# VH-VL binders against FAD synthase (ribL), part 15

Target 1, 153 residues: FAD synthase (ribL), of Halorubrum lacusprofundi (b9lsn4)
Amino acid sequence: MTRVVAQGTFDLLHPGHVHYLEDAATYGDELHAIVARRTNVTHKPAPILCAEQRRDMVAALTAVDEAHLGHPEDVFVPIQRLDPDVIVLGFDQHHDEADIAAALAERGIDCRVERASGRDPRYEDELLSSGDIVDRILKQRGSDCDGAREGQR
Short names: E, the ipSAE of ESMFold2; O, the ipSAE of OpenDDE; V2, 0.75 times the mean of E and O plus 0.25 times the DockQ between their complexes.

## First folded at step 8 (VH-VL; framework fv_ofatumumab)

Design f6 (from c5 with heavy chain S52N, light chain D93N; at its last look DockQ between E and O 0.71; V2 from the best seeds 0.00; counts 0 for: pae O 2.7 > 2)
Fold by OpenDDE, look of step 8:
Structure f6 (fold): chain C 153 residues (1-153), chain A 123 residues (1-123), chain B 107 residues (1-107)
Amino acid sequence: as target 1 above (153 residues)
Amino acid sequence: EVQLVESGGGLVQPGRSLRLSCAASGFTFKDYAMHWVRQAPGKGLEWVSTINWNSGTIGYADSVKGRFTISRDNAKKSLYLQMNSLRAEDTALYYCAKDMGYKSSWPYGMDVWGQGTTVTVSS
Amino acid sequence: EIVLTQSPATLSLSPGERATLSCRASQSVSYYLAWYQQKPGQAPRLLIYDASYRATGIPARFSGSGSGTDFTLTISSLEPEDFAVYYCQQGSNFPYTFGQGTRLEIK
């Protein structure tokens, strides 16, 4: 059995995430998704949703066999525990495959590093990033008086 | 409401067998790891067994290995603990507990507990 | 097995005071440590998971810290309902194990 690991923030799930995880799943028999903690997300704004919620949503996807929370400080801790055969990086992830491979080797982890394919928008209004979704929300709803929503909570 | 209800406890003689049951409700039972934890009278908590979701990864405490068997019936949303060759030291309140990890084989923590069922092993 | 040693065995404090409970592992458990509270006649309640994350509904006065072998549960300002027994538990490796518990009693 080939175990595959995918990693990400997976905030405000969109079709890009689905594509990534589906592609990752093709590299083995079992896909494990590791959901990054907020402390691990330093290159972009903090996720809107808590890690637990993000995990649960990812776990609900057909392509995902298991979803896990990442380590708050060391991204390699869950990887070591899972002992995967393949790690699949997202298309837009900034990590270099060779760098990750080297880091794994240094830790005695025998794991192949692959990168998932990208996904193009299928229609004009499709949003394939959490940031874009946030921006769209702000543009469309940002002017709404917060007062009207407090009454509905 | 998420709830766990243990049953099957009782008074038994050493060497006898007992089967505990835990009825789960209020959540998707099959998607969570389940645990048995026991507590002897006036003592601390002792992990007994875990059965993880999906893969069915199972673990036992050394004190019960070879004697106890954890199992589940997802259709009935029930967890079981078959206890064979019972010993006096097995006397305890047995808790059924749900792990908080959704569709995860990793234990995060036992976020829901039953009230327990008492097992007394005495000659 | 990984042995968890809690200290102190008993902690006597008054409401409003800060409580600091220690859990030490015989080997590294990474961050796979949980804290539980148990009151007399009740089932344990999950307080902290993954060493530092509060479970749902747990008051902010509870906090967990640490990694590897040394962990701490802190109650910033004790409430009357906080007097109970506290257990740490590691989920790093089978067999899972609990600490022997710390009894937090009212002074």
Scores: ipSAE 0.069, ipTM 0.736, lowest interface PAE 2.7, mean pLDDT 91
Fold by ESMFold2, look of step 8:
Parts: C-alpha cells; structure tokens; sequence
Structure f6 (fold): chain C 153 residues (1-153), chain A 123 residues (1-123), chain B 107 residues (1-107)
C-alpha cells in the first residue's frame, strides 16, 4: 500500500481544502491528513475552530481515509508514526520541497515530497480561503449596532 | 444518552470459554473504536483489546493474545469478546469502553465506560 | 510492550493541597497519553487526553503535562471528591498499557 500524507490547518473548510485533499489522494492508496494544532499555526491567523472539530470535519471527507491531530510542538511526530511513502504539500504552502525532504531525512523517514495543484475559482462569489470567509462574515455580520443590514448575500 | 451495557460474565472452570457482549446506544457506534479493559479484584486497570471503527486494526494484550477474540457487529451496535482457554488470572471485572475519537484508529481516551461484567475463573 | 510506572504508589494529602502524580514510560510515547480517575465501585473517568487536554466536564484544577517518557498530572487544590485512584495509559502503539495506579488518599 502507498500511504500519502497531507497536512494543513483546515479551519473553515472550503473547496480549496477539498481540492488539495482530492489531489493528494491521487498519489497513493491511503490518504492520511494531519490537522495542525493551534500552537503550530504561525504563518497566518490562529484558527477559529478547535483542532478536534477541524480533524473530525476532515475525517468525514470522502477523499480522506484517516485524519489525525498534529503534535503540539513537532509537526513531524505524527508523520513518523505514519511512516508515509509520499507527503503532498498544498499548492500555496510556503514550505520548500527540498527543506521538507531534508527534515524528513534527518528523522529517518524515507518519503518523497510532492506538491498539489492549485484550484481556480469556479463561481463568481466563491471563497477559497478561511481568511476570505472570515472577512466576508465580518463585512456582512460584524456591524449591526447602527441598524440591520438588508439584502446580505 | 450514551450508554454501554456489558453482559455474559459468570463463574467458570479453568479451560472453559465465555463470550462477553456490550450493547451500545446513544451514539453512532460504527464510527468509534471500542475497547475491553479489565480489573482484577483489588488491582489496577489492564487493557485487554481494541478494535477500531473500520475493524481493520485490532490489538490484544500479550496475556490474552491467541485466547481472546474481539469483534463487533455495527448493525446490532454490539461489541464482543470471545474468551477461550480461561485461566484463574483472567478473573476480573470486564469493562466495555468507547474511544472519544470520531473515525480514528489512534486512541485518544475512553470517554464512555459500561458498569462492567464479572468473570470468575476457579476450580 | 511499553511499561508505564506511576509514582508515588500512594499519596497522602489534605484537601486544599496540591497533588503531583508522575507517569514514566519505558519508551517514548510522544504525547499519546491519557489520565483517568477511578473512585471505589465506579468505572474510570477520562480526565486528560493527548498528555495535556482536559476531557469535557473536567474541572480546570486538573492539568496534564509532559511528552516522550515523563508525564505529570497536577491537581492544583484538592477537593474532597478528588481522593481516588489515578491511572495513566499510553495510546502510542499496541499494547495500550495502563500504569499501575496512584492512590490519592486523605491524610
């Protein structure tokens, strides 16, 4: 069996997450997703939802065979437990493939590193990031003290 | 509410068999790993066996491997422990427990326990 | 198998005091460690999972810490209902062993 790992925050699930996980699944027979703990999310705002809820939502996705909570300090701990054949990075993840491969080699994990394709918007009003969803919520629902907003989309 | 009810315990002679059952209610049984844990009189907890939600991963304590078989019937929302070749040291209160992890083969912790069923093995 | 050794075996304290219970693993279990409380005649209750996360309904006076091989359960100010036996359990790999227990009793 070819075991694939994907990793992410997966806060407010959106079609970009689903695309990433579906694309990652094509690299092997079993897709395991690692859901980052809040303490490991340093390159963007802290997630809105708790890690357990985010993991449960990812575990329910058809493309995902299992989802796992990440380690609070070392993101490679669950990767070592899984001993995967392939790690697939998200399209927009800032990690360099060579740096990840080096970190895996330091830990004795014989695993190739790939990167998923990106997803273009399919609908004019589609939101493809958790940040955009939060921004939309704040724009439409965050200022009702002066009066109700009408015609919210 | 979430409940687990064990049954099938009793007094048996060494070398005989018993089958324990655990009836589950109040949660989606098929989505959670299940465990058997036993406690000998006046002693601590001993993990006996685990079966994950998809039945693909099963584990046993070394002391029972080869003699005990865990199984589940998701349609009946029931967990089972077939106990063969029973020994005096198998005497214990046997608990059925649910793991808290939704669709997880890695245990988090046993968040719901039954009241237990007593197994006594003596001549 | 991974052996979990709890210390002390018995801890005698008074209400209002701080309890510190240790669990040491014979091999690294990373952070895959749970803590349980058991009162006489009752099934165990889950307190802590993944070393440091409180289960639902567990009071904030309970906290867990540690990783690898050395873990601690702390009860910051003992209540009368906290006098019980406490067990650690690892979930890193089969067999999912328990520690032998620490009995927390009233002095």
Amino acid sequence: as target 1 above (153 residues)
Amino acid sequence: EVQLVESGGGLVQPGRSLRLSCAASGFTFKDYAMHWVRQAPGKGLEWVSTINWNSGTIGYADSVKGRFTISRDNAKKSLYLQMNSLRAEDTALYYCAKDMGYKSSWPYGMDVWGQGTTVTVSS
Amino acid sequence: EIVLTQSPATLSLSPGERATLSCRASQSVSYYLAWYQQKPGQAPRLLIYDASYRATGIPARFSGSGSGTDFTLTISSLEPEDFAVYYCQQGSNFPYTFGQGTRLEIK
Scores: ipSAE 0.506, ipTM 0.851, lowest interface PAE 2.5, mean pLDDT 91
ESMFold2 (binder alone), look of step 8: mean pLDDT 94; pTM 0.956

## First folded at step 11 (VH-VL; framework fv_ofatumumab)

Design n1 (at its last look DockQ between E and O 0.89; V2 from the best seeds 0.79)
Fold by OpenDDE, look of step 12:
Structure n1 (fold): chain C 153 residues (1-153), chain A 123 residues (1-123), chain B 107 residues (1-107)
Amino acid sequence: as target 1 above (153 residues)
Amino acid sequence: EVQLVESGGGLVQPGRSLRLSCAASGFTFKDYAMHWVRQAPGKGLEWVSTISYNSGTIGYADSVKGRFTISRDNAKKSLYLQMNSLRAEDTALYYCAKDMGYKSSWFYGLDVWGQGTTVTVSS
Amino acid sequence: EIVLTQSPATLSLSPGERATLSCRASQSVSFYLAWYQQKPGQAPRLLIYDTRYRATGIPARFSGSGSGTDFTLTISSLEPEDFAVYYCQQGSDFPYTFGQGTRLEIK
């Protein structure tokens, strides 16, 4: 049995996440998703949703066999526990495959590193990032907050 | 309301068998690992057994291996513990407990407990 | 098996005081450690999971810390309802063992 690991923040799930996880699932027999905790997200805005909620949403996807919470400080602790055959990086994740491979080797983990394909928008106005979703929400609903304040004046 | 209700406890002689049941309600039973934990009178907690949500992972305490069998029926939302070759040291209050992990074989924590069913093994 | 040793066996304190409970593992359990509270005649209640995260409804005065083999449960300011027995449990490897418990009693 080939065990595959996908990892990410998975905040405000969108079709990009689904594509990533579906692509990752093709690399083996069993897909495990590792959901990062807020404390481990340092290079982008903090997730809107709590880690447990994000995990539960990811686990509900057909492509995912199991979903796990990550370590708050060390991303390799859950990976070591899973002892995967393949780690699949997201298309837009900034980690270099060679760097990850080296880090795994240093930890005695025999695992190959792959990268998932990207996904293009299929629909007009389709949003494929959590950040873009947040921005649209602010644009559409932020003005409602301003209007409500003007109505109370 | 999330609830677990144990049943099947009683007084038995050493060497006899007993089957415990745990009825779950208020949550999606099939998506969570379940556990048995026992507590002898005046003693601490002892983990007995775990079964994952899909029954793919099962564990037993050394003290019960080969004698106890954990199983589940997801359609009936029920957890079972078949106890064979019972010993005096098996005397305890037996709790069924739910793991908080959703569709995971990993342990997170037991967030829901039943009230327990008492098993007494005595000659 | 991984043996969890809790200390002290008994802790006598007064309301308002800080309580520090220790749980030591015979080998590393990473961060896969939970804490429970049990009152007489009641089932245990989950307090902390994954070493440092509070279960739903658990007051902020409860906190967990540690890693590897050394873990701590802290109650910043004891309330009368906090006097009970506390257990740690590891979920790193089967068997999922408990500590022997710490009894927190009123001084």
Scores: ipSAE 0.830, ipTM 0.921, lowest interface PAE 0.5, mean pLDDT 94
Fold by ESMFold2, look of step 11:
Structure n1 (fold): chain C 153 residues (1-153), chain A 123 residues (1-123), chain B 107 residues (1-107)
Amino acid sequence: as target 1 above (153 residues)
Amino acid sequence: EVQLVESGGGLVQPGRSLRLSCAASGFTFKDYAMHWVRQAPGKGLEWVSTISYNSGTIGYADSVKGRFTISRDNAKKSLYLQMNSLRAEDTALYYCAKDMGYKSSWFYGLDVWGQGTTVTVSS
Amino acid sequence: EIVLTQSPATLSLSPGERATLSCRASQSVSFYLAWYQQKPGQAPRLLIYDTRYRATGIPARFSGSGSGTDFTLTISSLEPEDFAVYYCQQGSDFPYTFGQGTRLEIK
């Protein structure tokens, strides 16, 4: 059996997440997704949703066999527990494949590193990032709230 | 209201068998791992067995391995413990417990417990 | 089998005091550790999972810490309802063993 790991924040789910996980699933028989804790999200805004909620949503996706909460300090702890055959990085993830492969080798994990394909927008006005979803919400709902709240003490 | 109700306990002679049942309600039973935990009178908690939501991962305490069998029937929302070759040291209150992890074979914590069913093994 | 050893066996304190309960594992459990409270005649209640995350409805005075083999449950200011027996449980590998318990009793 070929065990695949995908990792991400998976905050507000969008079609990019679904594409990534579906593509990752093609690399093996079982797809395990690791959902990052807030403490491990260092190069973008902190997630809106708590880790448990994000994991539950990912676990419900058809492509995902299991979803797991990440370790608050060491991102390799759940990876070592899973002992995967393949790790698939997201298309836009900033990690370097060689650096990840070296870290896995140092831990004795015999695992190849791959990167998922990207997902271009398929529909007009489609949002492919959690940040874009947040921006849309603020534009459509935040302006009305701002106007209603200006006079309050 | 999430509830777990155990049944099937009783007084039996050593070497005999019992089958414990746990009826679940108020949650999607098929999506959660289930556990049996026992507590001898005046003693601490002892993990007995776990079955994952999809029955793909099953574990037993060494003290019961080979004698006890955990199973589940998701259609009936029921968890079972078949207890064979019972011994005096199996005397305990047996709890049914739900793992908190939605569709998870990893352990997180037992967030819902029944009130337990008493098993007494005595000649 | 991973053995969890809790200390002290009994802790006598008064309401308002800080309680510190220890759980030590015979080998690393990473951070896969849960804490439970049990009152006489009741089923256990989940307090903490994954070392430090409070279960739903657990008051903020309960906190967990540690890693590897050494774990602590802290109750920052004891309330009368907190006097009970406390258990740790590891979920790193089967069997998912419990510690033997710490009895927190009123002084």
Scores: ipSAE 0.683, ipTM 0.892, lowest interface PAE 1.4, mean pLDDT 92
ESMFold2 (binder alone), look of step 11: mean pLDDT 94; pTM 0.963
OpenDDE, look of step 11: ipSAE 0.799; ipTM 0.914
ESMFold2, look of step 12: ipSAE 0.674; ipTM 0.888
ESMFold2 (binder alone), look of step 12: mean pLDDT 94; pTM 0.963

Design n5 (at its last look DockQ between E and O 0.83; V2 from the best seeds 0.00; counts 0 for: pae E 2.9 > 2)
Fold by ESMFold2, look of step 11:
Structure n5 (fold): chain C 153 residues (1-153), chain A 123 residues (1-123), chain B 107 residues (1-107)
Amino acid sequence: as target 1 above (153 residues)
Amino acid sequence: EVQLVESGGGLVQPGRSLRLSCAASGFTFKDYAMHWVRQAPGKGLEWVSTISRNSGTIGYADSVKGRFTISRDNAKKSLYLQMNSLRAEDTALYYCAKDMGYKSSWFYGLDVWGQGTTVTVSS
Amino acid sequence: EIVLTQSPATLSLSPGERATLSCRASQSVSFYLAWYQQKPGQAPRLLIYDARYRATGIPARFSGSGSGTDFTLTISSLEPEDFAVYYCQQGTDFPYTFGQGTRLEIK
């Protein structure tokens, strides 16, 4: 059995997430996804949804065999517990493959590091980031009322 | 709403067998790992066994391995514990418990417990 | 087998005081640790999972900390309903052992 690990925040799910996980699944027999805790998300806005909810949504995807909550401080703890054969990085994740491979080797994890392909938009007006979804919601459904509106008559 | 109800306990002589059942309702039983935990009179909690959602991962306490068999029927929303070769030290209140981890084989925490069923093993 | 040793066995305190309960593992369990409360005649109640996160409906006065082998449950200001027995449980690998319990009683 070839065990694959993917990792991400997976906040508001979108087709980019699904593509990443589907591509990662092609590298082996079992895909395990690690869902980052809020404290591990340091290079972008904090997620809207709690980690448990995000993990549950990822676990429901057909490409994913199991989903796990990440460690609040050491992102390698769940990877070490899984002892995977392959780790697949997201297309635009800023980690260097060589640095990840070195960190895995230091921890005794004999594991290939790969990077998933990107996903181009397939539909007009498609949103492929949680940030874009949030922006759309705020523009369409947000209310910026500054309290009572006296004298509008 | 979420409920676990154990049954099948009783008074039996050493060396005999019992089968415990746990009926689940109010949640999607097939998506969660299930556990048996026991508590001898006046004593602490003892983990007995765990079974993953698809029965692919099963664990037993050393004290019961080879004598007890955990199983589940996801269609009937039922968890079972077959207890063979019972001993006096198996006397306890047996709890059925749900792991909180949706579609996970990893332990998270036992968020729902039944009221337990009493097993007494004595001559 | 991973042995969890809870200290103290009995803790006598008054309402309003701070309670500190210890759980020490015989080998690392990383952060895969849960805390439970049990009152007489009742099933246990999950308080903390993954060493530090409160379960649904658990008051903010309960907090968990620790990683590896040394874990702590803290109750910042005891309420009358908090006097009970507390257990830790590890989930790193089978068997998923419990600690022997700490009885928190009114002084």
Scores: ipSAE 0.415, ipTM 0.819, lowest interface PAE 2.9, mean pLDDT 90
Fold by OpenDDE, look of step 11:
Structure n5 (fold): chain C 153 residues (1-153), chain A 123 residues (1-123), chain B 107 residues (1-107)
Amino acid sequence: as target 1 above (153 residues)
Amino acid sequence: EVQLVESGGGLVQPGRSLRLSCAASGFTFKDYAMHWVRQAPGKGLEWVSTISRNSGTIGYADSVKGRFTISRDNAKKSLYLQMNSLRAEDTALYYCAKDMGYKSSWFYGLDVWGQGTTVTVSS
Amino acid sequence: EIVLTQSPATLSLSPGERATLSCRASQSVSFYLAWYQQKPGQAPRLLIYDARYRATGIPARFSGSGSGTDFTLTISSLEPEDFAVYYCQQGTDFPYTFGQGTRLEIK
């Protein structure tokens, strides 16, 4: 049995996440998704949803066999525990494959590193990032909040 | 409402067998690992056994290995503990407990407990 | 097996005081540690999972910290209902052992 690991924030689950996990699942027999804690999310805004909720949503996907919460401090701890055969990086994840491979080797984990393919929008208004979803929400609903405040004055 | 209800406890002589059952309701039983934990009178908690959601991973305490068998029926939303060759030291309140990990074989914590069923082994 | 040692065995405090409970593992359990509260005649209640996260419905006065071998449960300001027995449990390897418990009693 080939065990595959996918990792991410998976905030505001969208079709990009689904594609990533489906692609990751093709690399083995069993897919484990690791959902990052808020403390592990750097270089981007903190997730809107709590880790437990994000995990539950990811776990509900057909491509995912198991979903796990990440370590609050060290992203490699869950990987070490799972001892995967393949780690599949997201298309837009900033981690270098060689860097991850080196880190795994230092920890005695014999695992190959792959990268998932990207996904193109299927619809004109399809949103494939959590950030874009947030922006859309703000554009559509942010103005309504300003109007409600003016009415209470 | 999430609930676990144990049954099958009783008074038995040493060397006899009992089968405990745990009926689950209010959650998707097949998606969670389940556990048995026991507590002797006036004593602390003792982990007995764990079974993963698909029964692929099973663990036992050394004190019960070879004598106890954990199993589950996901269709019936039931957990079982077959206890053979019972000993006086097996006397305890036996709890059925749900792991909080949704679709995970990892241990997170036991977030739902039954009220327990009492097993008394005495000559 | 991984042995969890809790300390102190008994802790006597008054309402409003800060309680600090320790759980030490004989080997590293990473962050796979849970804390439970048990009152007389009741089943245990999950307080903390993954060493530091509160279970649903658990008051903010409860907090967990630690990793590896040393863990702490803290109750910032004790309420009358907090006097009970507290257990830690590790879930890194079978057997999923419990600590022997700390009894928190009213002074």
Scores: ipSAE 0.489, ipTM 0.855, lowest interface PAE 1.2, mean pLDDT 93
ESMFold2 (binder alone), look of step 11: mean pLDDT 95; pTM 0.965

## First folded at step 12 (VH-VL; framework fv_ofatumumab)

Design p1 (from n1 with heavy chain T50V; at its last look DockQ between E and O 0.87; V2 from the best seeds 0.79)
Fold by ESMFold2, look of step 12:
Structure p1 (fold): chain C 153 residues (1-153), chain A 123 residues (1-123), chain B 107 residues (1-107)
Amino acid sequence: as target 1 above (153 residues)
Amino acid sequence: EVQLVESGGGLVQPGRSLRLSCAASGFTFKDYAMHWVRQAPGKGLEWVSVISYNSGTIGYADSVKGRFTISRDNAKKSLYLQMNSLRAEDTALYYCAKDMGYKSSWFYGLDVWGQGTTVTVSS
Amino acid sequence: EIVLTQSPATLSLSPGERATLSCRASQSVSFYLAWYQQKPGQAPRLLIYDTRYRATGIPARFSGSGSGTDFTLTISSLEPEDFAVYYCQQGSDFPYTFGQGTRLEIK
């Protein structure tokens, strides 16, 4: 059996997340998703939702066989526990494939590193990032600093 | 309103069998791993067994392996422990406990416990 | 089998004091460790999971820390209701063993 790992923040779920996980699932028989703790989200805004909620939502997706909470400091701890055959990086994830492969090798994890395809917008008003969703909410229903909520609903 | 209720305990002679039951309510039973934990009189907690939400992973303490069998019936929202070849050392209060992890085979913590059912193994 | 050794066996303190309870594993459990409180005649109550995360409804005075083989439960300012027995449990490998307990007593 071929065990695949995907990793991400998975904050406000959007079609980009679903595409990533569906694409990752094609690399094997079981897809395990690791949901990052807030402390490991360093190259983008902190997630809105707690890790437990984000993990539960990912665990409910059809493409995902199991979802797991990440380690607060060392992202490789859950990967070592799973001992996967394939890790699939997100299309736009920051990490260098070679650096990930080297880190896996240092830890004795015999694992292929792949990268998922991107998802282009399919609908005119589609939002494909948690940041865009937050921006839309603030624009339409934001605080007094961003405009009054009165009259929106 | 989340509740676990154990039953089936009693006084038995060594070598006999008992079957413990645990009735669950107030949560989606099929989505969570379930555990048995026991506590001998005046002693600490001893983990006994786990069955994952999909029954794909089962574990036992070494002291009960080969004698006890954990099972679940998701349609009846029930957890079971078949206890064969009972020994005096099995005397304890047996708790049914729910793992907190939604659709997870990984251990996180036992967030809901029953009241326990007493098993006494004595000649 | 992973053995968890809790220390001290008994800790005598007054309300308002800080309690520090130790749990040591015979081999690494990474961070897969939970803490429980048990009062006489009651089932255990989950306090902490994955070393440091409070379960629902647990007051902020409870905190957990550690990694690998050494773990600590801290109660920052003891309340009268905190005097109980405390157990750690590891979830790294079967069997998911408990520590033997630390009894936290008044005085």
Scores: ipSAE 0.664, ipTM 0.887, lowest interface PAE 1.5, mean pLDDT 92
Fold by OpenDDE, look of step 12:
Structure p1 (fold): chain C 153 residues (1-153), chain A 123 residues (1-123), chain B 107 residues (1-107)
Amino acid sequence: as target 1 above (153 residues)
Amino acid sequence: EVQLVESGGGLVQPGRSLRLSCAASGFTFKDYAMHWVRQAPGKGLEWVSVISYNSGTIGYADSVKGRFTISRDNAKKSLYLQMNSLRAEDTALYYCAKDMGYKSSWFYGLDVWGQGTTVTVSS
Amino acid sequence: EIVLTQSPATLSLSPGERATLSCRASQSVSFYLAWYQQKPGQAPRLLIYDTRYRATGIPARFSGSGSGTDFTLTISSLEPEDFAVYYCQQGSDFPYTFGQGTRLEIK
């Protein structure tokens, strides 16, 4: 049995996440998703949703066999526990495959590193990032907050 | 309301068998690992067994291996513990407990407990 | 099996005081450790999971810390309802063993 690991923040799930996880699932027999905790997200805005909620949403996807919470400080602790055959990086994740491979080797983990394909928008106005979703929410609903304030004046 | 209700406890002689049941309600039973934990009178907690949500992972305490069998029926929302070759040291209050992990074979914590069913093994 | 040793066996304190409970593992359990509270005649209640995260409904005065083999449960200011027995449990490897418990009693 080939065990595959996908990892990410998975905040405000969108079709990009689904594509990533579906693509990752093709690399083996069993897909495990590792959901990062807020404390481990340092290079982008903090997730809107708590880690447990994000995990539950990811676990509900057909492509995912199991979903796990990450370590708050060390991303390799869950990976070591899973001892995967393949780690699949997201298309837009900034980690280099060679760097990850080296880090795994240093930890005695025999695992190959792959990268998932990207996904293009299929629909007009489709949003494929959590950040873009947040921005649209602010644009559409932020003005409602301003209007409510003007109505109370 | 989330609830677990144990049944099947009783007084038995050493060497006999007993089957415990746990009825779950108020949550999606099929999506969570379930555990048995026992507590002898006046003693601490002892983990007994776990079965993952899809029965793919099963574990036992060394003290019960080869004698106890954990199983589940997701359609009936029920957890079972078949106890064979019972010993005096198996005397305890037996709890069924839900793991908080959703569709995971990993342990997180037991967030829901039943009230327990008492098993007494005595000659 | 991984043996969890809790200390002290008994802790006598007064309301308002800080309580510090220790759980030591015979080998590393990473951060896969939970804490429970049990009152007489009741089932255990989950307090902390994954070393430092509070279960739903658990007051902020409860906190967990540690890693590897050494873990601590802290109650910043004891309330009368906090006097009970506390257990740690590891989920790193089978069997998922409990500590022997610490009894927190009123001084």
Scores: ipSAE 0.866, ipTM 0.932, lowest interface PAE 0.5, mean pLDDT 95
ESMFold2 (binder alone), look of step 12: mean pLDDT 94; pTM 0.961

